VHH binders against q9xw16. Designs and how they scored, part 228

Target 1, 132 residues: q9xw16
Amino acid sequence: MSGWNAYIDTMTAAAPSIKRCAIVGAADGSVWARTEADNVFKASEEELKTFVALFNDVTQVPAKGADIEGVHYVVPRTEESLIFGKKENTGFFAVKTKSAVLIAVYEGPNEVAAQVRKAVESMQTYLNNAGY
Below, E stands for the ipSAE of ESMFold2; O stands for the ipSAE of OpenDDE; V2 stands for 0.75 times the mean of E and O plus 0.25 times the DockQ between their complexes.

## First folded at step 20 (VHH)

Design xa1 (framework vhh_gocatamig_d2; at its last look DockQ between E and O 0.91; V2 from the best seeds 0.83)
Fold by ESMFold2, look of step 20:
Structure xa1 (fold): chain B 132 residues (1-132), chain A 119 residues (1-119)
Amino acid sequence: as target 1 above (132 residues)
Amino acid sequence: EVQLVESGGGLVQPGGSLTLSCAASGFTFDTYAMAWYRQAPGKKRELVAGVGTGDDTVYMDSVKGRFTISRDNAKNSVYLQMNSLRAEDTAVYYCAAPKESEGYGFDYWGQGTLVTVSS
């Protein structure tokens, strides 16, 4: 519990515009760690199971969008192992590692999003190199 | 080169309607979501509405129920039907698209079209 929580802290420190984030299992959406307390990441188990399954065929995601924490986002495009979405002044970046999906929800315009993407992709690289 | 050309802006009275159009070129239009943004004087640019490749939509809360985004893939065009316009909707409206290779959201936009809602 303690070790995985440190990865949450690393991502939120790297990009202060991240409001909530989580590390979830790629196969089933089970929560390995998430932001808690005043900024709890509140996606349900069923929502996360549906969300991680989007990585089974990322090319279909821009047609239907994505739901996180009960919020529906338009997905502008995808990349192998990357889904990101926008709604009003909020957005998310999600990346897949071998075993996990990293999800960061942020607030702010596109200028803010660069730090969020970098933070999430840096952790993606770290976890992949560590075998996750 | 990506080009997004907006049209249809103008002066309209409160409660009126306008249809904005966006002609897109220079990319594979039907593989990407498209969006409309707006920027009012002295304010930051904000996402008004987005449309996915399969007609999925998202709206900012203040326009939901009044604005409708749509797309026509045969014409490489995106539309914003704006009904029940209010003074607060006065802004330059921009059509937006994602970059094909890198980016953080909707990263291309046009020169914009001005919508003025005034009595």
Scores: ipSAE 0.709, ipTM 0.883, lowest interface PAE 1.2, mean pLDDT 90
Fold by OpenDDE, look of step 20:
Structure xa1 (fold): chain B 132 residues (1-132), chain A 119 residues (1-119)
Amino acid sequence: as target 1 above (132 residues)
Amino acid sequence: EVQLVESGGGLVQPGGSLTLSCAASGFTFDTYAMAWYRQAPGKKRELVAGVGTGDDTVYMDSVKGRFTISRDNAKNSVYLQMNSLRAEDTAVYYCAAPKESEGYGFDYWGQGTLVTVSS
């Protein structure tokens, strides 16, 4: 688990607009790593279990939205391994790897989202190539 | 080509009401969530309300209880009912849709419609 913190640092460094992020098990939402200190990712395991299950059928997610850390987001659209949402001046990107879900919550103007997505998807690619 | 055309903006007094409409075309409307954004003078564009492909809705906190977003898939339209309008609601309001592939939110925007709340 400790090694996963490095990946959290990598994503947050790549996209400064990321406020909180986590790496969780795709099967059960168990937390492998998350931002800590002033930017603690606060989603409960129960919430994360529900969240990662969204990837079982992403086509239904835009109808229901998604909840992270008790915040409800509207989901514009989805891709097979990508769910993103918006709420006011915040949003999230969640990508699924072979065994994990990467979640990044960001805050800022609309244009910052592109960098956040890139950071998360880059990590997705890296982890997939590493077998995770 | 994706097109979003807003209408319904105008000048209203504080406490007044206004309904914005958005006609969408150029994409499969009923498969995407839709949103309203606004941009006030000197401020950044912000998400006001979003509506999912179902009945899911999201609002910015300052408009909760006053604004209602809805959609009519048969008309490929999204609406924003604005009640109890305040001066701080003055902004250009934009209808927004997600961009197919490579999008990061609601990436298509209409031309906008101006809402001015003033006594």
Scores: ipSAE 0.910, ipTM 0.954, lowest interface PAE 0.4, mean pLDDT 95
ESMFold2 (binder alone), look of step 20: mean pLDDT 80; pTM 0.794

Design xa10 (framework vhh_gocatamig_d2; at its last look DockQ between E and O 0.92; V2 from the best seeds 0.84)
Fold by ESMFold2, look of step 20:
Order: sequence, then C-alpha cells, then structure tokens
Structure xa10 (fold): chain B 132 residues (1-132), chain A 120 residues (1-120)
Amino acid sequence: as target 1 above (132 residues)
Amino acid sequence: EVQLVESGGGLVQPGGSLTLSCAASGFTFDTYAMAWYRQAPGKKRELVAGIGTAGDTVYMDSVKGRFTISRDNAKNSVYLQMNSLRAEDTAVYYCAAPKEPPEGYGFDYWGQGTLVTVSS
C-alpha cells in the first residue's frame, strides 16, 4: 500500500488540478492506493467493480456514461485503454494498465483536462513498462 | 471537416420556452456523446447538458427539470428544449462534440453559438 501511495503522490504533483485519484485492480476494483484525508477518493467496492468492468468493452461506454464517487458523467468517447467523462465543471480520466486502472478526478476547463490526461497516461506507460 | 451549426436562439420572456437545434456534420455522429454549453457575458463556458450515444443524459443542477437534451441520430442533430426560462439563462449556447481519437480531452469541437436572451 505504502509503495503504491508514492504513485498517487506523483500523479497529483504532476497535475495539481487532480482533486482525487486512485489506483485500483483491473480485475476486481480493489483499492491499491487512493488520495486520503480531506480529499478522500470516495468510491465503494461495488462501484469500482462495476467501473473497471467497463474496460471489457470500452465502445459501449458512451451509450450509458459512467459513475465515479456516486457522480454520473457523460462519456464523450473512449479509446481501448482510456475512459473519460464530464459533469458540469468536473471530469475524470481513467486509464487501464496490465493489472490496474488509474482514476483521476479533476475540476476545471479543457486545458486543465489536458494536464490530467498527460499525468495519468505517463503513469500508465510507466506501470505497463514495469509489468503492472 | 467537422461542423456544428446551432439555431433557434432569440429573445424570450421569463417563464417562456425555446428549442435549440444543432446540425452536425463531418464526423461519425452516432459514436459520440454530444453536449450543450453556454457562456454568459463575462463568465466561463459551462456544460449545460450532455447526451450519450443511446440517450443517457447529464444536466447542470440549475437546469434540471427545466431543460431536456435530446438527439436524432438519423438527422445528425441534437436539441435542447428550454422551459421555464429565467434571466440567468441568458447566454450564447454552443453545441459541442469530442475530437476523434486519439486527440482531445472532453468536448473539444464547438459551433458558432446561438444567442438566447431572457428579458422582459
């Protein structure tokens, strides 16, 4: 857990607009690490299990949107290992690695979203190269 | 070339109704969610409503119950039915779409906008 918390710190430092984030198991949604304290990432086991299963067929996700932390987002489009969503002035980016899903929730306009996407995709690349 | 053309804006009294339309072209409309944004003078653009490919919707809290987003995939069109209009709804309304993969990070294409003025 302590080792995975360093990756949470790396992502939040790379994109300060990230309000909350988590690393969860791709198969079951189990939480490996998440933001804590005043910015706790609040998602139930049941919600996370449902969420990671969306990566089994990302082409279907824009039809129904996605839920994170009890918030429903419209999903504009997807890529094979990328789901992102929008709700008012907030959004999320989620990317899948070999073993995990990285989820980052942010606030701000599209320029902020670009920073968040870069941060999670950089970590995705790093973890994939490390075998995770 | 992606084109989003809004229409239906105008001057309307408080409590009135208005329907906005957006004709889309230059991309595979059926595979993407669509959205309406608005921008009031001196304010940031804000997401008013979004609609998924099969009709899933999200709304900003202040318009829930008053506005309805819909789409017609056969006509490559998206609509915003605006009821019980208030002065605070005065803004330029924009139709929006995502960029094709791998580019973009939200609703990144915008139309020219259509002005809605709610005033007596």
Scores: ipSAE 0.693, ipTM 0.883, lowest interface PAE 1.3, mean pLDDT 91
Fold by OpenDDE, look of step 20:
Structure xa10 (fold): chain B 132 residues (1-132), chain A 120 residues (1-120)
Amino acid sequence: as target 1 above (132 residues)
Amino acid sequence: EVQLVESGGGLVQPGGSLTLSCAASGFTFDTYAMAWYRQAPGKKRELVAGIGTAGDTVYMDSVKGRFTISRDNAKNSVYLQMNSLRAEDTAVYYCAAPKEPPEGYGFDYWGQGTLVTVSS
């Protein structure tokens, strides 16, 4: 396991509603780490390449939504380094660091999303401070 | 202050149709995606349909093909056309919008809700 897997574990531990999680390169969507086994993050590299490119202009994302793991999400709104989406009782949070995009897909009632956001943003802050 | 006001709920028979409307105010409507949620008795609130700023739509599986979400930016309104209604569609339906940055984690604002009852 790479050192990046530890960060996956940290996020999933911080927010139990996270079902799948990935850390990918912000430039090309290359997978640095992802949840595996029963919680395998299934997004392809091609899909992730498209996804991370959304951060080039987050203002357009609410117009077209976002796709992760072949699932289409509506994106309520965005921030410069934050994209989140919803579908049924699921959603995702994606945050951008200096060099990475952290993606967390969660499942549960609306209130669990707050914890997920906190988890990914905490990791975002940590990684940014670490130079990543 | 953000306000979301739902209307159009009522009692309908199974197989019937109903159109819900939501009038939104207090924020830049056309910059946010909007959604309809519902909460049935004894159940948690769930996302029924969402619509992006340019008409992108998302539906829960149980309503696909039966429900249609739409929006009219000129009227700051969101609609939910419900066809082929079923008893399990009975719920209070809520119009929903996100909070403005930096707050929020989804659709965070809710209207007062409108009751939809599907019963014979």
Scores: ipSAE 0.924, ipTM 0.962, lowest interface PAE 0.4, mean pLDDT 96
ESMFold2 (binder alone), look of step 20: mean pLDDT 81; pTM 0.815

Design xa11 (framework vhh_gocatamig_d2; at its last look DockQ between E and O 0.90; V2 from the best seeds 0.83)
Fold by OpenDDE, look of step 20:
Structure xa11 (fold): chain B 132 residues (1-132), chain A 118 residues (1-118)
Amino acid sequence: as target 1 above (132 residues)
Amino acid sequence: EVQLVESGGGLVQPGGSLTLSCAASGFTFDTYAMAWYRQAPGKKRELVAGVGTAGDTVYMDSVKGRFTISRDNAKNSVYLQMNSLRAEDTAVYYCAAPKDSGYGFDYWGQGTLVTVSS
């Protein structure tokens, strides 16, 4: 297990509603770590490249939505380093660090979103402090 | 203060149609995506449809092809056209908007009841 895989485990443990999770390079969307096995994160490199580029101008993302793993999400709003989306009883949170984008796809009622966001933002803070 | 006021609910027979409207105020409407949620008795509130600022849409699978979400930025309004209504569509429908401290669509109107029954 790579060091980045440990961070995946940390986020998924912190928020059980996370179904799939990935840590990717902010510059090119390259996958550093992701959930595997029954919960494999399935986004392609091309898709991730497009996704991470959304952070170049987050203000436009609510206009376009976001696609992850071939699924289109409506994006209610964005923050400088935060993009989140919704579809049915699913959603995602994506946060940007200095060099990475953390993506967590979750499933459940609205109430679970808070825990998911906290998990990814906690990791965001940790990685930023670590220089990543 | 953010306000969302739904209207258009009512009693309709299966196969019928309704159009829900939501009048929004208290925020920059055209900068945020909007959504419709519904909550049936004994069930959790669920996202029915969402519409981005440029018109991209998301639907729950059970309403695809039957429901259409749209928005009118000039009127600060969002709509839900519901066709081919089914008994299982019976619920209180809520207009939803994001908020700064939120995790999704966290502002809700008071809701409008849609009852589909023969």
Scores: ipSAE 0.871, ipTM 0.937, lowest interface PAE 0.5, mean pLDDT 95
Fold by ESMFold2, look of step 20:
Structure xa11 (fold): chain B 132 residues (1-132), chain A 118 residues (1-118)
Amino acid sequence: as target 1 above (132 residues)
Amino acid sequence: EVQLVESGGGLVQPGGSLTLSCAASGFTFDTYAMAWYRQAPGKKRELVAGVGTAGDTVYMDSVKGRFTISRDNAKNSVYLQMNSLRAEDTAVYYCAAPKDSGYGFDYWGQGTLVTVSS
């Protein structure tokens, strides 16, 4: 939580529109770090295990959408290590690294979404280069 | 190029119904989720409903139970059945699709105007 919380802070600082985010283990969805307090990332271990398993075959995800924090999102499209979804004026970006999944939930228009994606993918690259 | 052509808008009384249609071309329709957005005067566009490649759906809270999104992959078409229409539903409605390099629903049609007035 201590060391991994710095990465949470880095992402939220890079894209202030991120309302909640988390770093979870890719194998089991275990929470390594997340936003806390007023902006608690509220997802159960069962929900996160289901979510990270979507990366086992991302091509199936636009057919069924995705659930995070009890909210169901439409997934417009995917990339090998990227799943993102939309609901109303909110959305999420999730990227997979070698051992983790980074999840960011945001609110706002397309300009915000581009910055959120950039922040999350920049951290993805950083963690992959560090062996995570 | 991607083309999204909306139709079916018009003037309707409160409590009435309309069906919007969207004809899509210029991309592999079956591989992408599709959406309807709307924009009222002076407001930002908002996501009304989305439909996954196999018919999974998402709705904004205020339309859930009144609107139904669907798609026909054989016809490259998306539909929005709107029932129990209210004045607040007055807007230009846009069919939307993702871009391969994008971060949401990034392609838009010209829109079709729905006016709910007594």
Scores: ipSAE 0.740, ipTM 0.896, lowest interface PAE 1.0, mean pLDDT 91
ESMFold2 (binder alone), look of step 20: mean pLDDT 80; pTM 0.802

Design xa12 (framework vhh_gocatamig_d2; at its last fold request DockQ between E and O 0.92; V2 from the best seeds 0.86)
Fold by OpenDDE, fold request of step 21:
Structure xa12 (fold): chain B 132 residues (1-132), chain A 120 residues (1-120)
Amino acid sequence: as target 1 above (132 residues)
Amino acid sequence: EVQLVESGGGLVQPGGSLTLSCAASGFTFNTYAMAWYRQAPGKKRELVAGVGTGDDTVYMDSVKGRFTISRDNAKNSVYLQMNSLRAEDTAVYYCAAPKEPPEGYGFDYWGQGTLVTVSS
């Protein structure tokens, strides 16, 4: 297991509602690590390339939504380094570090999203402090 | 303070139509996506439809083709047109908005709700 895989495990274990995670390059969407077990993260390289580019202008994202794993999400709002989306009882959180984008896809009642955001932002802080 | 006030709920027969309205205030309406949720008795609250700041829309599968979400930024309002209503659509419907940065994790504010009852 690579060092990045350990971070996937950490995020996945942070909340039961988190189903799949990925760590991708912020510049090109290249996959550094992803959930490979029971719930494989299935976003294509082309989709991830498009997704990470959303961080170039997050203010436009709520107008168009975002796609992850072929699923289209409405984006309630954004922050400079944060994009999140909702669809039915599912959603995602994506945070940008110095060089990566962390993505967590979750499922459950609305309130579980709080734990998901905390999980990805905790990892964001850790990686930023580590220089990544 | 964020205010979301729903209206338009009521009793309707199966196959009928109903339009819900939501008047929003207390935040920059046109910069946020808006949503409608519903909660049926004994069930969790679920996202029915969402509308972005543009033309982007999202629906739960069970309402696709029957429900339409729209917004009027000039009126700070969001609407839910419900056609071909079914008994299983019976629920309290809530207008929803996100919290402003840095808080929130989705659609975080809710109105008081409006009851929609579909029954013969």
Scores: ipSAE 0.926, ipTM 0.964, lowest interface PAE 0.4, mean pLDDT 96
Fold by ESMFold2, fold request of step 21:
Parts: structure tokens; C-alpha cells; sequence
Structure xa12 (fold): chain B 132 residues (1-132), chain A 120 residues (1-120)
């Protein structure tokens, strides 16, 4: 299928523990696609602009943490194109591609987190290879 | 070899206080967030509190205002001050750290734990 919504569906199918998910522009946080309806990804435009800017220097992120959908997460560590965070039984993984940031919010134990990371990084690789 | 050694657990009455300590070694402590988890009998481990490399903190909702996480980078140590303890806080408490890149999914290293029992 064509369209950005199909990529949302691909990630949520690959890791069913993903509760909400979005693809946003890396420069400004504009929403290209997101989970909708009963599982709407609710982050504001202002919050997403702030969030994607964290990728400008990922080494500073473990000192600050990160906010997604009004929830503050501790960030254990980062990698050049990867930020992930934890709060209670929830977490997120976010990866940067050439043009976008993929964000997945999940619930569950470490086994779930591994599935989410794999799903998001697989899509990151796909979009980078496609020029995005 | 990564080592996380917790101490400070014990038996406390409801409303009491305890301070847990964690001595960390075998990794670059200053570059990683640290956390306290707990596991009550028959339950899954849950994140109680996390502390970033600076002053950033996160708490599970039920302990916010009662527990304080802190770190001392000079001593490679993490602390959990627990006040106004309740029976539901009874658990084994674990200090936790992330694995180095590219591995890991959160807080992936754990200590042996220290038991906190809150009981009349």
C-alpha cells in the first residue's frame, strides 16, 4: 500500500505492544502519520518540535529526559539516531531517519521493549534506504 | 564486569522511612541514567524511580512525593530515600543500569536486591 499510514500499520503489526505510534518530520515535528481513533497519538505540535530537536545533540538527552504526550520519561542512554525512555510500565523508542523521526509508545516488560526496538529500527532502515 | 550492590533494606512499620543505597562499578557511571526497580511476591518488576545523568528524575505515580532518588557521581552511587512507607511498598528493591550501545532496551543490568518489608 502507498501512503504514510501503511507504515504506522506495519510497525504496530510487528510489535502489538505498541500503544501509539507516529512518523513526524525531523526538522519541525510535523505529523506525517500517526495512530488514530481509539489509540490516537496525542502529542502537541509544540511538544513534537521540542522532541525532534533532541536529536541535534543526543548526548545531552540522558541529563534532561524526554516528554511525549505530556509524560516525562527517564532516558537511560542514547545512540546517534536512537532515543528511548522509561516511565513505570511504559516506554518509548524513537529513531531518526534522513527526513523523519519514528516514535513508538509501548507498555510491558523488557521482552516487549526488544520487539518495539526491532520494529522501529527495521522501519528506520527501510525509510533510509528509500531516501527518507 | 558490571556490579550493582544494593543495601539498606529491612523491616519498617507503616509510615516509617528507609534509605536504600547502590554502589556501582564496572562501567562509565556518569554517562548513564540509573534506576530503582522493585518486585513484590507474585508480581512483575516495576520501575520505581529513575535519575538521569544530571538532575532529571522520574517516579512511578504511587511513590511520587514519598520517595526521592538521587545520585553521587563522585561515589558512583545511587540512593532511594523512602518516606511514609506503606504495606504495598513491601518488595525486593533492585538498582538498575543500562547496557552499553548497541545492546539493551532500557535498564538491563540488575543487582541482587535488598528486601524492604513494611509491616505492623
Amino acid sequence: as target 1 above (132 residues)
Amino acid sequence: EVQLVESGGGLVQPGGSLTLSCAASGFTFNTYAMAWYRQAPGKKRELVAGVGTGDDTVYMDSVKGRFTISRDNAKNSVYLQMNSLRAEDTAVYYCAAPKEPPEGYGFDYWGQGTLVTVSS
Scores: ipSAE 0.760, ipTM 0.902, lowest interface PAE 0.9, mean pLDDT 91
ESMFold2, look of step 20: ipSAE 0.729; ipTM 0.890
ESMFold2 (binder alone), look of step 20: mean pLDDT 80; pTM 0.802
OpenDDE, look of step 20: ipSAE 0.925; ipTM 0.964
ESMFold2, fold request of step 21: ipSAE 0.753, 0.741; ipTM 0.900, 0.896
ESMFold2 (binder alone), fold request of step 21: mean pLDDT 81, 81, 81; pTM 0.811, 0.816, 0.807
OpenDDE, fold request of step 21: ipSAE 0.923, 0.925; ipTM 0.962, 0.963

Design xa13 (framework vhh_gocatamig_d2; at its last fold request DockQ between E and O 0.92; V2 from the best seeds 0.87)
Fold by ESMFold2, fold request of step 21:
Structure xa13 (fold): chain B 132 residues (1-132), chain A 120 residues (1-120)
Amino acid sequence: as target 1 above (132 residues)
Amino acid sequence: EVQLVESGGGLVQPGGSLTLSCAASGFTFDTYAMAWYRQAPGKKRELVAGVGTGDDTVFMDSVKGRFTISRDNAKNSVYLQMNSLRAEDTAVYYCAAPKEPPEGYGFDYWGQGTLVTVSS
């Protein structure tokens, strides 16, 4: 989806620490857009289906962690529409909108993570207001 | 007030073992994952290990198989068992916890740290 690719560009421009990101359907994990080329977001269909289902009960996620792109992350805590995780010098933020889940994988310490969270939550707000 | 108090650091020979402990207070310990970070002189802090609210764990690659992490929710404590220690494991080790919602971006609180020195 060409139009959805612009949202990928918006998030990566807003937070340069984002190395890969995707917009996927909240119901089934289908990929609407993702980073490509040298920084391909490479999660499988089955992994993404499992991942978006975590939003059905976010309170269980810190007990079991989360997998993205074959990497297992510890999830420090969650919020109703927010899951984030850490592994070594990498992490992710994922937010749910009405129709989608936005996933951003980044490198760096907590200080850069704030910009990543802001980028994905700004897009979450935009898409929710647009009916997505 | 969130407080994380590390203990158990010391001088140990290469190949030795050490157990670090962290006592936590001032937040709802049972509902959050916990972690250990370390910082060697002149280096940035790095996530060594994390433990979920249950048994889920993650480790940095260089310590996997040598370190284990556990928690005791009754004592609000987290432990790092370090085995087969190497000189490169020398660092100040920090216990870490997330901020409570809606703030935070990962593991946002750190204690004062406990020094581990691995040398002859």
Scores: ipSAE 0.766, ipTM 0.906, lowest interface PAE 0.9, mean pLDDT 92
Fold by OpenDDE, look of step 20:
Structure xa13 (fold): chain B 132 residues (1-132), chain A 120 residues (1-120)
Amino acid sequence: as target 1 above (132 residues)
Amino acid sequence: EVQLVESGGGLVQPGGSLTLSCAASGFTFDTYAMAWYRQAPGKKRELVAGVGTGDDTVFMDSVKGRFTISRDNAKNSVYLQMNSLRAEDTAVYYCAAPKEPPEGYGFDYWGQGTLVTVSS
């Protein structure tokens, strides 16, 4: 496991409702780390390339939603470095660091989303401070 | 203050149709996606349908092909057209909107809800 896997573990530990998680390159969507085994993050590199490109203009994302792992999510709103989406009892949070995009897909009641956001944003802050 | 006011609920027979309306105020409506949630007795609230700021839509699988969601930005309104209603569609339906940045983690504001009862 690369050092990035530790960050995956940190996020998943911080928010148990996270089902799958990935850290990818902000420039090209290349996978640096992701959950595996029973919780394998299944997004293709091509899909991730498209996804990370959403951060180039987050204002457009609510208009067209976002796709992760072949699942389409409605995006309520965005922030400069934050995209989140919802579908049924699932959702995702994606945050952008200096060089990476952290993606967490979660499942559960609405309330769990708060913890997921906190987890990914905490990691975002950590990585940014570390220069990533 | 954000306000979401649902209307259109009622009693319908299985196979019937119903249109729910939501009047929104207190925020920049056309910049946010909107959603309909529902909560059936003894169940958790669940996302039924969402509509983006464009024509993007999302549905829960059980309502695909039966429900449609639309919005009218000029009226600050969102609608849920429910066709081929089933008993399991019985629930309180809520209009939902996100909080403005930096707060929120989904659809955070809810209306008072409107009851939809599907029964023979």
Scores: ipSAE 0.926, ipTM 0.964, lowest interface PAE 0.4, mean pLDDT 96
ESMFold2, look of step 20: ipSAE 0.762; ipTM 0.903
ESMFold2 (binder alone), look of step 20: mean pLDDT 80; pTM 0.804
ESMFold2, fold request of step 21: ipSAE 0.748, 0.760; ipTM 0.900, 0.904
ESMFold2 (binder alone), fold request of step 21: mean pLDDT 80, 80, 80; pTM 0.803, 0.801, 0.804
OpenDDE, fold request of step 21: ipSAE 0.923, 0.926, 0.923; ipTM 0.963, 0.964, 0.962

Design xa14 (framework vhh_gocatamig_d2; at its last look DockQ between E and O 0.93; V2 from the best seeds 0.80)
Fold by OpenDDE, look of step 20:
Structure xa14 (fold): chain B 132 residues (1-132), chain A 120 residues (1-120)
Amino acid sequence: as target 1 above (132 residues)
Amino acid sequence: EVQLVESGGGLVQPGGSLTLSCAASGFTFDTYAMAWYRQAPGKKRELVAGVGVGDDTVYMDSVKGRFTISRDNAKNSVYLQMNSLRAEDTAVYYCAAPKEPPEGYGFDYWGQGTLVTVSS
């Protein structure tokens, strides 16, 4: 088990509504860690490569949405290092660190999204401070 | 101040059609995706449809092929065309918009809602 798996566990523990999550390389979408077993994060390498590239110009993302695990999400808005999307009772938060993108897919009522954002942004801050 | 004002709700028979409108103000409309939510009695509010800044759309599965979300940036408006309405579509429908950075975690602003009742 990679040390990165610990960060996956930290995020999922911080926000129980997270169903799947992954830590991937910001440059190429390579998977550093992901949820496994019953909660396998299923995005392909090609999909993740495309996804992380969205951070090259986040201003365009609300126009075209984002795809994760073959699911298309509408993106309400973006920030420089933050992309989030919604579909039905699901959504995702993706934050960019110096070298990684953290992706969390969640399910639940609208209110749970706040906790998910907090979880991924907390990890974002931690990793950034750690040089990642 | 962000304002979202829905209209167009009403009573309709099963199989009927209805068009909801939302007039938005108080933010840069054309830079944000918009959405329609609904809340049926005793149920949680759920995302019915979303439209991106462009023509990107997302629908809940139960309304695909029946509902169409669209927007008119010139009018700062978003619409929900509802066809082949079913009893289970009965709900208060809300227009929704995200908060401006750095706040928000989805669609955060809501209108007052408009009631859609599908009944024979």
Scores: ipSAE 0.922, ipTM 0.961, lowest interface PAE 0.4, mean pLDDT 96
Fold by ESMFold2, look of step 20:
Structure xa14 (fold): chain B 132 residues (1-132), chain A 120 residues (1-120)
Amino acid sequence: as target 1 above (132 residues)
Amino acid sequence: EVQLVESGGGLVQPGGSLTLSCAASGFTFDTYAMAWYRQAPGKKRELVAGVGVGDDTVYMDSVKGRFTISRDNAKNSVYLQMNSLRAEDTAVYYCAAPKEPPEGYGFDYWGQGTLVTVSS
């Protein structure tokens, strides 16, 4: 639906364990692109607004956890531009760029998380270098 | 060096209870979430419960309502109260912690584990 859909495809191809992902605006959580069809990224507008605001102070996130698609995750720790969470056999990685937040939700054992992190951080670097 | 030492495992009948303990050292315990994982024969390790900094928690669905995770930051300890134990809870249970930034991708440090056997 947008020119940003190619970046969704790039992330999902780089880490097959990603089941759903999105690129959203860092200021307000507006959706620039997301997985669609059978793998719809189902987060609501209000949930995304709340989620991107976590990047205003990442040090508070391990105390609160995070909600994505109606699922609550424990957040083990954060970094300045990185939040990740765990729930049972699923998790997410989210990274902030200059203008956007990239969110990837994955399923699988803990061993696949490294591929997911690499995929979102590679795209983070690409978008930052492009001014986004 | 990160050290995680589990205790409290044992043999118990179905319906019984156990409390697992984990003593942690070698990292800034009170700034990170902690977790319990388990590994049953023939299965991969799975997250049983996590506790955030403070009292935020998550549980795998099959243990919700039966298990309670908690932490005591003054003692650098995390606990798992297991009630209403079932045969499928038989596993080695591991205390887990995240690696320091910028490394890691979840709960990446593990103890040696403590065996819980639920059998009649």
Scores: ipSAE 0.585, ipTM 0.841, lowest interface PAE 1.7, mean pLDDT 90
ESMFold2 (binder alone), look of step 20: mean pLDDT 81; pTM 0.809

